# VH-VL binders against Putative multicopper oxidase GMC1 (GMC1): the designs that were tried, part 5

Target 1, 132 residues: Putative multicopper oxidase GMC1 (GMC1), of Saccharomyces cerevisiae (q04399r243to374)
Amino acid sequence: LINGKSSDGETIKIGFNTEYLLLRIVNSGMSGTQVFHLDGFQLIVLEADGIMIKPFIVQTINLAVGQRYTILVKLKSDTSFIRMINGCNKMMGYITKQWWFYKEGAHLDLPKNPNDVSIEHLPGFTKAELYR

## First folded at step 16 (VH-VL)

Design u1 (from c6 with heavy chain F55W)
Fold by ESMFold2, look of step 17:
Structure u1 (fold): chain C 132 residues (1-132), chain A 121 residues (1-121), chain B 111 residues (1-111)
Amino acid sequence: as target 1 above (132 residues)
Amino acid sequence: EVQLVESGAEVKKPGSSVKVSCKASGGTFSSYAISWVRQAPGQGPEWMGGIIPIWDTANYAQKFQGRVTITADDFAGTVYMELSSLRSEDTAMYYCARGDEYIYGDYFDYWGKGTTVTVSS
Amino acid sequence: QSVLTQPPSVSAAPGQKVTISCSGSSSNIGNNYVSWYQQLPGTAPKLLIYDNNKRPSGIPDRFSGSKSGTSATLGITGLQTGDEANYYCGTWDSSLSDYVVFGGGTKLTVL
C-alpha cells in the first residue's frame, strides 16, 4: 500500500517551481521488503533510520519492515511527470505499483501505456533483499 | 573556467594496477560529479564510474565493478581512479570529466585532455 | 556493442545539412535526457548538446538536438570542413548501473 492506497496509477501533485524533492519514505508494513524507485531519477540518500549519513546515490532503495530513509531528488529542468515504482514481495511473487508525481499546471493525461518495469531488473535490486 | 588535468601516460604489465589522477582547477570542484571515461583505440567512450568529492562516495559502471576504485582528495582538488588486474584490452585513453552538481547528470560539460594507459608484456 | 545505435558514418558537402540519429530504448533515451559530443581527431570529446536540445555557451545555433520516443537526432547545418569529426550520443540507461552510456559514434566526413 502507498499512503494507505492499494490502487495502481495514483498521482501526487508537486509545486510548479519545484527543483528538488525531499522524500521521507518508510516501510510501515508488518512483513515484506519494499522497493522504491523513481524512473529516470537518482536518489540521494541523506538519512537512514533517523540518522544523518554521508550522502550517497542509488537508483533503487530497498526497505525492510520499519526501515526509513530521507532522500533528495534533483528534478530535471522540464519535468512534468515522474513515475514512481513501488514493489514488494507476496509469497515469492513480486507486486508492482506505479504512481505518478506531477507538477502543478502539467497536463494530467498520463502515458496511456507507460513502460513496464520489472522490480527484479531495477538497478541495485537483488532477490536476497526480499527475504530479510 | 574549469580545467581538468590527468596525470601522465602509463605503461603497465598485464595483471598489475594503474592509478591515474585528475586535478581540477578554475571552479567549483567538491559538489560536482567527477567521472572517469575511457576510450580504447577505434572505439566509443565508456563510462567507468564517478565520485562526488564533498561526500566522498563513488558509483561504478557494472562492467568495472570490483576492478575500479575512485577516490577524491577534496583539499588537493584531485580525483583518483585505480584499475586493477589490467589486461591488454584496458589499453585506452582515460579521461576525467565533470558532470552535474550533486548528481551524475546525463552529460559532461568539461573534459580533461586524457591520459594513455598502455598494457603490454 | 552499445545499447545506443548510431549510423557508422555520414557525409555531406560544405554548406549542407546533416542529421545523425541515436536509437535506444525506453530505459535510456525514452525516459532520460540525451547529450551529444563532438570529438575532433586527436582531441577529447566536447559537449555540443545537453538536456536533449540545449546548447552550452559557445556552441553555435547551427547545432541542434531533438528527441522523439526512444530516438534522438543531432542536426548540423551550414557544414564546415572543421566539423569533420566523430559524434557521440550519451544518456543514462536506468536498466544498467551506468549513469552514462554512449553510442558507438558516427564519423562525419565533409567533402
Scores: ipSAE 0.463, ipTM 0.774, lowest interface PAE 2.0, mean pLDDT 82
Fold by OpenDDE, look of step 16:
Structure u1 (fold): chain C 132 residues (1-132), chain A 121 residues (1-121), chain B 111 residues (1-111)
Amino acid sequence: as target 1 above (132 residues)
Amino acid sequence: EVQLVESGAEVKKPGSSVKVSCKASGGTFSSYAISWVRQAPGQGPEWMGGIIPIWDTANYAQKFQGRVTITADDFAGTVYMELSSLRSEDTAMYYCARGDEYIYGDYFDYWGKGTTVTVSS
Amino acid sequence: QSVLTQPPSVSAAPGQKVTISCSGSSSNIGNNYVSWYQQLPGTAPKLLIYDNNKRPSGIPDRFSGSKSGTSATLGITGLQTGDEANYYCGTWDSSLSDYVVFGGGTKLTVL
């Protein structure tokens, strides 16, 4: 579920002047490791399980059941949209979903969800995260 | 204007380690990511890794994982790159370069003059 | 072997225009911003273009950048003898563990 929705290909509107995106992500599922990725963006991790940590940068985040992260994403002035890739680990068959962030005022004709992405091939994805 | 001042040329034997420094002149690294980029003779630049000094967290290219260590001294305004288990293929010019704030940006706006590292028996 | 592909060399006479191409894929140039660097013999790379088409301070407007799809282009007008150098494109790849990738470089010769 993302913001209470389980559908694929949804859109999320963000402010026109947004320079930084602050995201709080949580795996509230009953089973399975969740994977989070923003195509073309580095993820700055600021908080883990409600605790502020020494910030670090990753391209992909793996969340075991119950894990929570707060991440910061730096945007550019001419960024119009962001493709969010979310899915599950191997146990769940690498189910992959895509959502889109788009800035207010941006053209709403967003690119179609490409079929060229797989969770297992995302940079920074590790099977070891399943056991953390 | 920010200047990146690197340490002097190094000549090393295979199997040894080299540590190159990069100091900010005319300012500090602040919140900008500092990367190390090497260039072998006749080849293009190759990204090795980087660090954001205020966070003291480094990221490395997969090729150099386990063999390179990037550190920062905030008091000295200096970033270090240590490469171990040197081999002849490591002979190259090593540059430090400043990227974007808080991320390893898609550009480098300031470069050091480079440090030549020669690995020979 | 470079992630980004450039022509190995280009040449033109003084005063003419040249273009240098940089081809990649959807995971790098397609999704990320491109930068360009000039490297004179015996010197460090110098940033010419960032964010696809922006010039840093001190870079003349003879240098321009553009991006379309999975390819980027550096344009140089009013070619001068001092422009003879190697030129590299750069970005980062969202499908690789490495954060930064470069092209193989293009040698520009001023005839």
Scores: ipSAE 0.714, ipTM 0.889, lowest interface PAE 0.8, mean pLDDT 91

Design u3 (from c6 with heavy chain T57R)
Fold by OpenDDE, look of step 17:
Structure u3 (fold): chain C 132 residues (1-132), chain A 121 residues (1-121), chain B 111 residues (1-111)
Amino acid sequence: as target 1 above (132 residues)
Amino acid sequence: EVQLVESGAEVKKPGSSVKVSCKASGGTFSSYAISWVRQAPGQGPEWMGGIIPIFDRANYAQKFQGRVTITADDFAGTVYMELSSLRSEDTAMYYCARGDEYIYGDYFDYWGKGTTVTVSS
Amino acid sequence: QSVLTQPPSVSAAPGQKVTISCSGSSSNIGNNYVSWYQQLPGTAPKLLIYDNNKRPSGIPDRFSGSKSGTSATLGITGLQTGDEANYYCGTWDSSLSDYVVFGGGTKLTVL
């Protein structure tokens, strides 16, 4: 589930003039580590579990049950869409979903969701992280 | 104009360490990613890692994990790269280069002149 | 060996146009912006193109960049003898722990 929705390929509108995207993500599940990735974007982690931290950059975030992160994403002026990849660890069968951020006014011609997307192949993952 | 001034050439023995500095001037330092890119003779550039000084955290290429340390001195406006356990194949020109703000950009707009590091027995 | 693939060499006469290709994958060129660098002998790389097709200040408009799919192209018109250099494409890869990737380089010879 993402924001209470089980569907895949959902869209989230963002402001036309958005230069930075601030995301607060939380694993509110009962079990399973959640994986968060934005295709083609670096994730600046600013906060962990409600605590401001020394920022660091990753390409993928793992969230254990109950964990929360605040992530800053720098966009370019001509960025129209952002593909969000979310999945679960091995225990949950590596379920993977894709959502899209899109700027207001952007042409709503989103790419078809690839069938071969797997969190296993995302950067920054160790086996230990995948098996949490 | 932004300038990146690197330290002088180094000649090192195998197994030793080298620390190269890169001083930035003429523009904003702390918010921009400074990367280290080396180039062996006759080869193309190779990204080693980088740091965003205000974050005070570095990211490294997997190839150099555990062997390279990148640090920043905000007051001095200087970024350092230390490479340990030097090997002959580490002989290269080492460049510092400025990327984008707050991220490791897909471009480098300013480059140092490079520091030659020679590793020989 | 390089993540991005370039032809090893290209050549043309002064005044002519040349193109240098850079081939990658969906996780690098496909998802990210491409930059191009000129490296004259004995010098550091110089940024020619960023964000696929943008020129930094001071770069003449005879240099151009384009991107399509997982490939990028550098175009040089009005070739000059001073353009003889190595040219590299660059980007970052969203599937690698290593962020920044470069092409293997293309040697441009002005005949």
Scores: ipSAE 0.750, ipTM 0.903, lowest interface PAE 0.7, mean pLDDT 91
Fold by ESMFold2, look of step 16:
Structure u3 (fold): chain C 132 residues (1-132), chain A 121 residues (1-121), chain B 111 residues (1-111)
Amino acid sequence: as target 1 above (132 residues)
Amino acid sequence: EVQLVESGAEVKKPGSSVKVSCKASGGTFSSYAISWVRQAPGQGPEWMGGIIPIFDRANYAQKFQGRVTITADDFAGTVYMELSSLRSEDTAMYYCARGDEYIYGDYFDYWGKGTTVTVSS
Amino acid sequence: QSVLTQPPSVSAAPGQKVTISCSGSSSNIGNNYVSWYQQLPGTAPKLLIYDNNKRPSGIPDRFSGSKSGTSATLGITGLQTGDEANYYCGTWDSSLSDYVVFGGGTKLTVL
């Protein structure tokens, strides 16, 4: 579930003049690793499990149950949509969902849902712990 | 104005390693991505990897993963690239190039003059 | 498919216009900014165009860039003999761990 919703294709509005997106992401599920990716963006990891860290860049984040990260995303001025791909690990593979961040005034002409995306082939995908 | 200066040319044997430096001056160093780009004779440029000096780790092109190490000395304003297990196809001009602030970005606005690494048997 | 494709060479007479193409895919040119570089013989690459169509300070307006779908184009008008060089496109391929990929280059000859 993302913010209590299980539906694919949900949208989240962001301000028109936003230059950076600060996200606090948490795997609050009961089981399974969660995978987080923003299509076409670099993720600057600033905080892991409540601890400020020396930052690093990844393209894809994994979270075990209860893990938390604070990430910073630098946006471009021509960005109107950001595709968020979430994967939930289960015994037989990943359940995938697609959500969208959109800037005020953008068209909501959304591309196809993430069933077309392999979680395990996302750039920078790893099952290893990102922070030690 | 930003300037990037690579260390001097080197001649190496196959199987050895090389470490080249890139001294940055004339601007903010620690928050900008510095990348290493090489260019073999008669070929196009090839991104090897890069680092943002204040960040915990470098990022590498898949082709060079495991052979290249990029580090930064924030005090010295210098980025280093070490390429191991050298082969003859590693003979190239090696450039350092400056990208965007806090991310790698899609372009390089400043380039060093380059340094030659020659690998011959 | 993730490789950026440029014609190996292009030529035109002094004073004419030339275009240089760069073809890619949705994971690179299609969704990311394109940059262009000029490399004169014996020199480092120099940035000509960034963010698809913007010029850094000091680059004359006879250099232009554009992007359509998964293809990008560098335009050069008023060709001069000093424009003889190799030209490279570059972009991010967001499907790879490589944050930058370059085209193989196009040799421009002014005849």
Scores: ipSAE 0.604, ipTM 0.845, lowest interface PAE 1.5, mean pLDDT 86

## First folded at step 17 (VH-VL; from u3 with heavy chain G105S)

Design v6
Fold by OpenDDE, last read:
Structure v6 (fold): chain C 132 residues (1-132), chain A 121 residues (1-121), chain B 111 residues (1-111)
Amino acid sequence: as target 1 above (132 residues)
Amino acid sequence: EVQLVESGAEVKKPGSSVKVSCKASGGTFSSYAISWVRQAPGQGPEWMGGIIPIFDRANYAQKFQGRVTITADDFAGTVYMELSSLRSEDTAMYYCARGDEYIYSDYFDYWGKGTTVTVSS
Amino acid sequence: QSVLTQPPSVSAAPGQKVTISCSGSSSNIGNNYVSWYQQLPGTAPKLLIYDNNKRPSGIPDRFSGSKSGTSATLGITGLQTGDEANYYCGTWDSSLSDYVVFGGGTKLTVL
């Protein structure tokens, strides 16, 4: 579930003039490691488990159960949408979902991306927790 | 205008280490990503890694992971790149280049003049 | 060997137009902005184009950039002898741990 929704392909509207996107990511599940990725964007990690840290950049984050991260994402002026890739590690692999951020006023013509996302091949993917 | 001034040419033996410096001036130092890009003779540029000084954490290309160390001195406005276990293949021009704020951008708007590193027996 | 593919060389006479292609994949050019660099002999690369089609200050409008799909193109009109150089495309690759990738370069010869 992402924010209480089990569906894939959901959209989240963001402000038209958004230059930076601040995301608080929490793995509140009872089991399973969560993988978070924004296609084409670098993730600036600002906080880990409620602790402000020296920021660092990654392309993919891995959240164990109970882990929390605050992520900052820098957007381009002409960014219309952001493809979010989420993987939840289960016994038999990853349940993968794709959600979309889109700016207000942006033309909602989401690209037809391949449905087959390999979580294990995401850039910077590791089964280890992020260092602090 | 932003300027990146690199340290002088280096001649090193195989197995040794080299440390190149890049001093930035003429603009905001801490918030912009400084990358190290090398270019072997007759080849294209190759990204080695970078650092955003205010973050004080570097990112490295996988190829150089464990062998390169990039650091920043905010007070000196200088970024350093240390490459260890030098090999003949490391003979190249080493550039520092400035990218975007807070991220490793897809462009470099300012470049140093480069530091020639020659590795020979 | 290079992540981005460029023709090794192009040539044209002064005053003519040339184009240099840069081919990548969905994880680099497809998802990210492309930059172009001019490197004169014995000098550091110089940014010509950023964000696919934007020119930094000081770069003449003879230089243009475009992007379509997983490919980018540098255009040079009114070719001058001084344009003889190596040209590189660059971008960010979102599939690699390496954040920046370059093309292999194109040698432009002015005939």
Scores: ipSAE 0.711, ipTM 0.895, lowest interface PAE 0.8, mean pLDDT 92
Fold by ESMFold2, fold request of step 19:
Structure v6 (fold): chain C 132 residues (1-132), chain A 121 residues (1-121), chain B 111 residues (1-111)
Amino acid sequence: as target 1 above (132 residues)
Amino acid sequence: EVQLVESGAEVKKPGSSVKVSCKASGGTFSSYAISWVRQAPGQGPEWMGGIIPIFDRANYAQKFQGRVTITADDFAGTVYMELSSLRSEDTAMYYCARGDEYIYSDYFDYWGKGTTVTVSS
Amino acid sequence: QSVLTQPPSVSAAPGQKVTISCSGSSSNIGNNYVSWYQQLPGTAPKLLIYDNNKRPSGIPDRFSGSKSGTSATLGITGLQTGDEANYYCGTWDSSLSDYVVFGGGTKLTVL
């Protein structure tokens, strides 16, 4: 579930003049790792498990149960939409969801994306701890 | 004006290592990625990796993972690149380059003049 | 070779227009931003175009960039003999850990 929703294709509006996106992500589940990725963006990790850290950049984040990160994302001036790919690793493999950030003033008619996403082939994917 | 200056040319034997420095001046240093880009004779450039001095770790191109180490000295305004296990194919011009702030830039508007590393037996 | 394909050479007379293509895939040109570089003999590359179609300060407007699908194009009008150089495209390839990949280059000859 993402924010209590199981549906695919949900959207999140952001301001039209947004230069940076600040995200606080947490795996609040009882089991299974969560995978977080934003297509075409670098994830600047600023905080791990509630503690501000020396930042580092990754393209894909994994979170064990209870792990949390604060992420900064730098946008381009013409960014209209950002595809968010989330994966949940359970005994049956990954359950994948796609959500979208969109800039205020963009039409809500989002492009269809029929491609199945392979979580294990996301750039920078790892099962190892990202921060220690 | 931002200026990037690589260390002097080097001639190395196969199997050895080379460490090249890049001194940055004329602007903010610590929040910009300094990338290393090499270019063998007759070939296009290749991104090797880079570092943002205030960030915890460098990032490396897949081709060079395990052979290249990039570090920064924020006080000296200098980034270092070390390439190990040199082969004749590593003979190239090595540039440091810079672009956008806070991320690894996908374009470079500032380049050093480059330094030659020659690997010969 | 490079994941970005450029023609090895192009030529045109002074005053004419030339275009240089750069072909890639959805993991690079298709979803990401393209940059273009001029490299005069014996010099470092010089940025001509970034973010597909933007010119840095000091680059004349006779240099232009565009992108369509998985292909990008550098346009040079009013060709001058000093434009004889190698030209490279660059972009992020998000299927790799490489934040920029470059084309193999196009030699522009001004005849």
Scores: ipSAE 0.607, ipTM 0.841, lowest interface PAE 1.3, mean pLDDT 86
Fold by ESMFold2, fold request of step 19:
Structure v6 (fold): chain C 132 residues (1-132), chain A 121 residues (1-121), chain B 111 residues (1-111)
Amino acid sequence: as target 1 above (132 residues)
Amino acid sequence: EVQLVESGAEVKKPGSSVKVSCKASGGTFSSYAISWVRQAPGQGPEWMGGIIPIFDRANYAQKFQGRVTITADDFAGTVYMELSSLRSEDTAMYYCARGDEYIYSDYFDYWGKGTTVTVSS
Amino acid sequence: QSVLTQPPSVSAAPGQKVTISCSGSSSNIGNNYVSWYQQLPGTAPKLLIYDNNKRPSGIPDRFSGSKSGTSATLGITGLQTGDEANYYCGTWDSSLSDYVVFGGGTKLTVL
């Protein structure tokens, strides 16, 4: 679930003049590692489990149950859409959701959500702990 | 104007390592990624990795993972690149380069003049 | 060898127009921004185009960039003998940990 929703293909509106996106990401589930990725963007990790850290950049985030990260994303001035990929590791493999961020005034003709997103092949994917 | 100056040319034997530096001057240093890009004779450029001095970690190209270490001295305005287990294929011009602030840039508007590393027995 | 493919050479007479292509895939040119560089003999690369079609300050408007699908194109009009150089495209390949990959280059000859 993302914010209590299980549906795939949801959209989230952001302001037209947004240059940076600040996200607070929490794995509040009972089991399973969560994976988070934004296509074509770098994730600047600013805070881990409530503690400000010396920042680092990754392309894909994993979160164990109860882990939290604050991330900053720098956008380009002509960014109109951002594909968000979320994966949850279950006994049978990953269950994948795709959501979209879009800027105000963008035409909403987003690509159809493909069934062929591979969580384990996301750039920078790792099962290792990102922050000690 | 931002200027990037690499350390002097090096001649090395196979199996050894080399450490080159990049001194940045003019403008802000700490929040910009400094990347290392090499270019073998007659070949296109090749991104090796980079570091943002105020950030915790360097990032490396897949090809160089495990052989390259990039560090920064924020106070000195200097970035270092060390390449280990040298092979003759590592003979190239090595540049430092810079672009966007706070992220690893997908373009470079400032380049050093480059430094030659020659690997020969 | 390079994930970005460029023609090895192009040529044209002074005053004419040339285009230089750069072909990639959805994981690089298709989804990401393209830059172009000029490298004169014995010098470091010089940025001509970034973010697909933008010129940095000091680059004349006879240099242009465009992108369609998984291909990018550098255009040079009013060709001058001083334009004789190697030209490289670059972009992020989001299927790798490499934040930039470059093409193998195109040698432009002005005849």
Scores: ipSAE 0.628, ipTM 0.848, lowest interface PAE 1.2, mean pLDDT 86
Fold by ESMFold2, look of step 17:
Structure v6 (fold): chain C 132 residues (1-132), chain A 121 residues (1-121), chain B 111 residues (1-111)
Amino acid sequence: as target 1 above (132 residues)
Amino acid sequence: EVQLVESGAEVKKPGSSVKVSCKASGGTFSSYAISWVRQAPGQGPEWMGGIIPIFDRANYAQKFQGRVTITADDFAGTVYMELSSLRSEDTAMYYCARGDEYIYSDYFDYWGKGTTVTVSS
Amino acid sequence: QSVLTQPPSVSAAPGQKVTISCSGSSSNIGNNYVSWYQQLPGTAPKLLIYDNNKRPSGIPDRFSGSKSGTSATLGITGLQTGDEANYYCGTWDSSLSDYVVFGGGTKLTVL
């Protein structure tokens, strides 16, 4: 679930002049690892499990149950939308969801035919915890 | 204004290691990714990896993972690249380069002059 | 062995226009930004185009970049003998997790 929603294809509006996106992400599930990725963007990890850390960059984050991260994303000036990919590790594999961030005033036609996403092939994917 | 200067040329034997430095001057150092890019004779450039000095980890190209170590000395304004287990195909010009702030840049607007590493017996 | 494919060479007379292509895939050019570099003999590469179509300060507007699908194009108009060089494209490749991969280069000859 993302913010209590299970539906695929949801959208999240961001400001037209947004240069950075600050996200607080948490795996609040009862079981299973969550995987988080933003297509074409780097994830600057600023905080892990409530503790400020020396930042590092990854392309994909995994979160064990109860893990949380604060991440910063630097946007390009011509970014109109961002595909968010979330994977949930369930028995025998991953269940994926695709959500979209979009800038206010952008043309709202999202990519019409996104490919199916394999969580295991996301750039930088690993099952290991990023920080302890 | 921004300048990148690599250390001098090196001649090495197969199986050894080389450590090359890149001194940055003329601007902010700590928040910019410094990347290492090599170019073998007659070939296109090849990104090896990079580091953002204020960040905890370097990032490496898949091809070089396990052979390259990149570190930074924030006080000296210097980034180092060490390439181990050298082989003849590592003979190339090695550049340091940078682009955007706070992220690994997918373009480079500042390049050093390059330094030659020659691997021969 | 290059992930990005460029023609090995192109040629044109002074004053003419030339285009240089760079072909890739959805994991690189298709979803990511493209840059272009000029390398004159004996020198380091110089950035001509970044973010698909932007020119850094000091690059004249006769250099242009564009991208369509999994292919990118560098355009050079008003060709000069000083433009004779090797030209490289570069982009993020998400399948390799490499923040930049480069093309093998195109040698431009001004006849």
Scores: ipSAE 0.581, ipTM 0.837, lowest interface PAE 1.6, mean pLDDT 85
Fold by OpenDDE, fold request of step 19:
Structure v6 (fold): chain C 132 residues (1-132), chain A 121 residues (1-121), chain B 111 residues (1-111)
Amino acid sequence: as target 1 above (132 residues)
Amino acid sequence: EVQLVESGAEVKKPGSSVKVSCKASGGTFSSYAISWVRQAPGQGPEWMGGIIPIFDRANYAQKFQGRVTITADDFAGTVYMELSSLRSEDTAMYYCARGDEYIYSDYFDYWGKGTTVTVSS
Amino acid sequence: QSVLTQPPSVSAAPGQKVTISCSGSSSNIGNNYVSWYQQLPGTAPKLLIYDNNKRPSGIPDRFSGSKSGTSATLGITGLQTGDEANYYCGTWDSSLSDYVVFGGGTKLTVL
């Protein structure tokens, strides 16, 4: 579930002049590690479980049950959309789904390909379920 | 204008370590990603890793993980790259290069002149 | 062996146009911006093109960049003898733990 929705391919509108996208992500599930990835973007981790930390760059984040992260994403001026890839770990069969961020006024001709990415092949993903 | 000044040439024996410095001047230091890119003779550039000084956490290429250490001194405006367990294959020109703010961008707009590291018995 | 593939060499006479290709995959060129570098003998690489088709200040409009799909192209018009150099494409890969990737380089010879 993403924000209580089980559907795939949902869209989220962001501001037209967005230069930095601030995301607060939480694994509110009862079980299973959640995986978070933004296709083509680096994730700047600023906060873990409500605590400000030394920021660090990753491409993929693993969230254990109850874990929360604040992520900063730098956008280019001509960025119109962001593909969010989310799923579960091996225990849950690497279920993968995608949502889309799009800037207000952007063309919603999104290059959707749900089969081109798998959780287990995301950069920075570890089967050992290590967390920074 | 931004300038990256690297330390002088190094000649090292196999198994030893080398530490190269890159001093940045002429612009904001702490927020920009500084990467180390090496180039062996006759080869193309190879990204080794980088650091955003304000974050004080480096990212490394898988190939060099565990053998390279990148650090930053904010007060000195200097980034360092230490490569250990040197091999003959590590003989190369080592460049520091500046990327974008807060991320490792897909471009490098400023480059150091390079530091030659020669590893030989 | 390089993540991005370039032709090893190209050549043309002064005044002519040349193109240098850079091929990658969906996880690098397909999803990210491409940069190009010129490296003269004995010098550090110099940024020619960034964000696919933008020129830094001081770079003449003889140099152009484009991207389509998983490939990028550097164009050089009005070829000059001083353009003889190695040219590299670069980007970052969203599927590798390594962030920045380069092409193998193209040697441009001015005949």
Scores: ipSAE 0.742, ipTM 0.899, lowest interface PAE 0.7, mean pLDDT 91

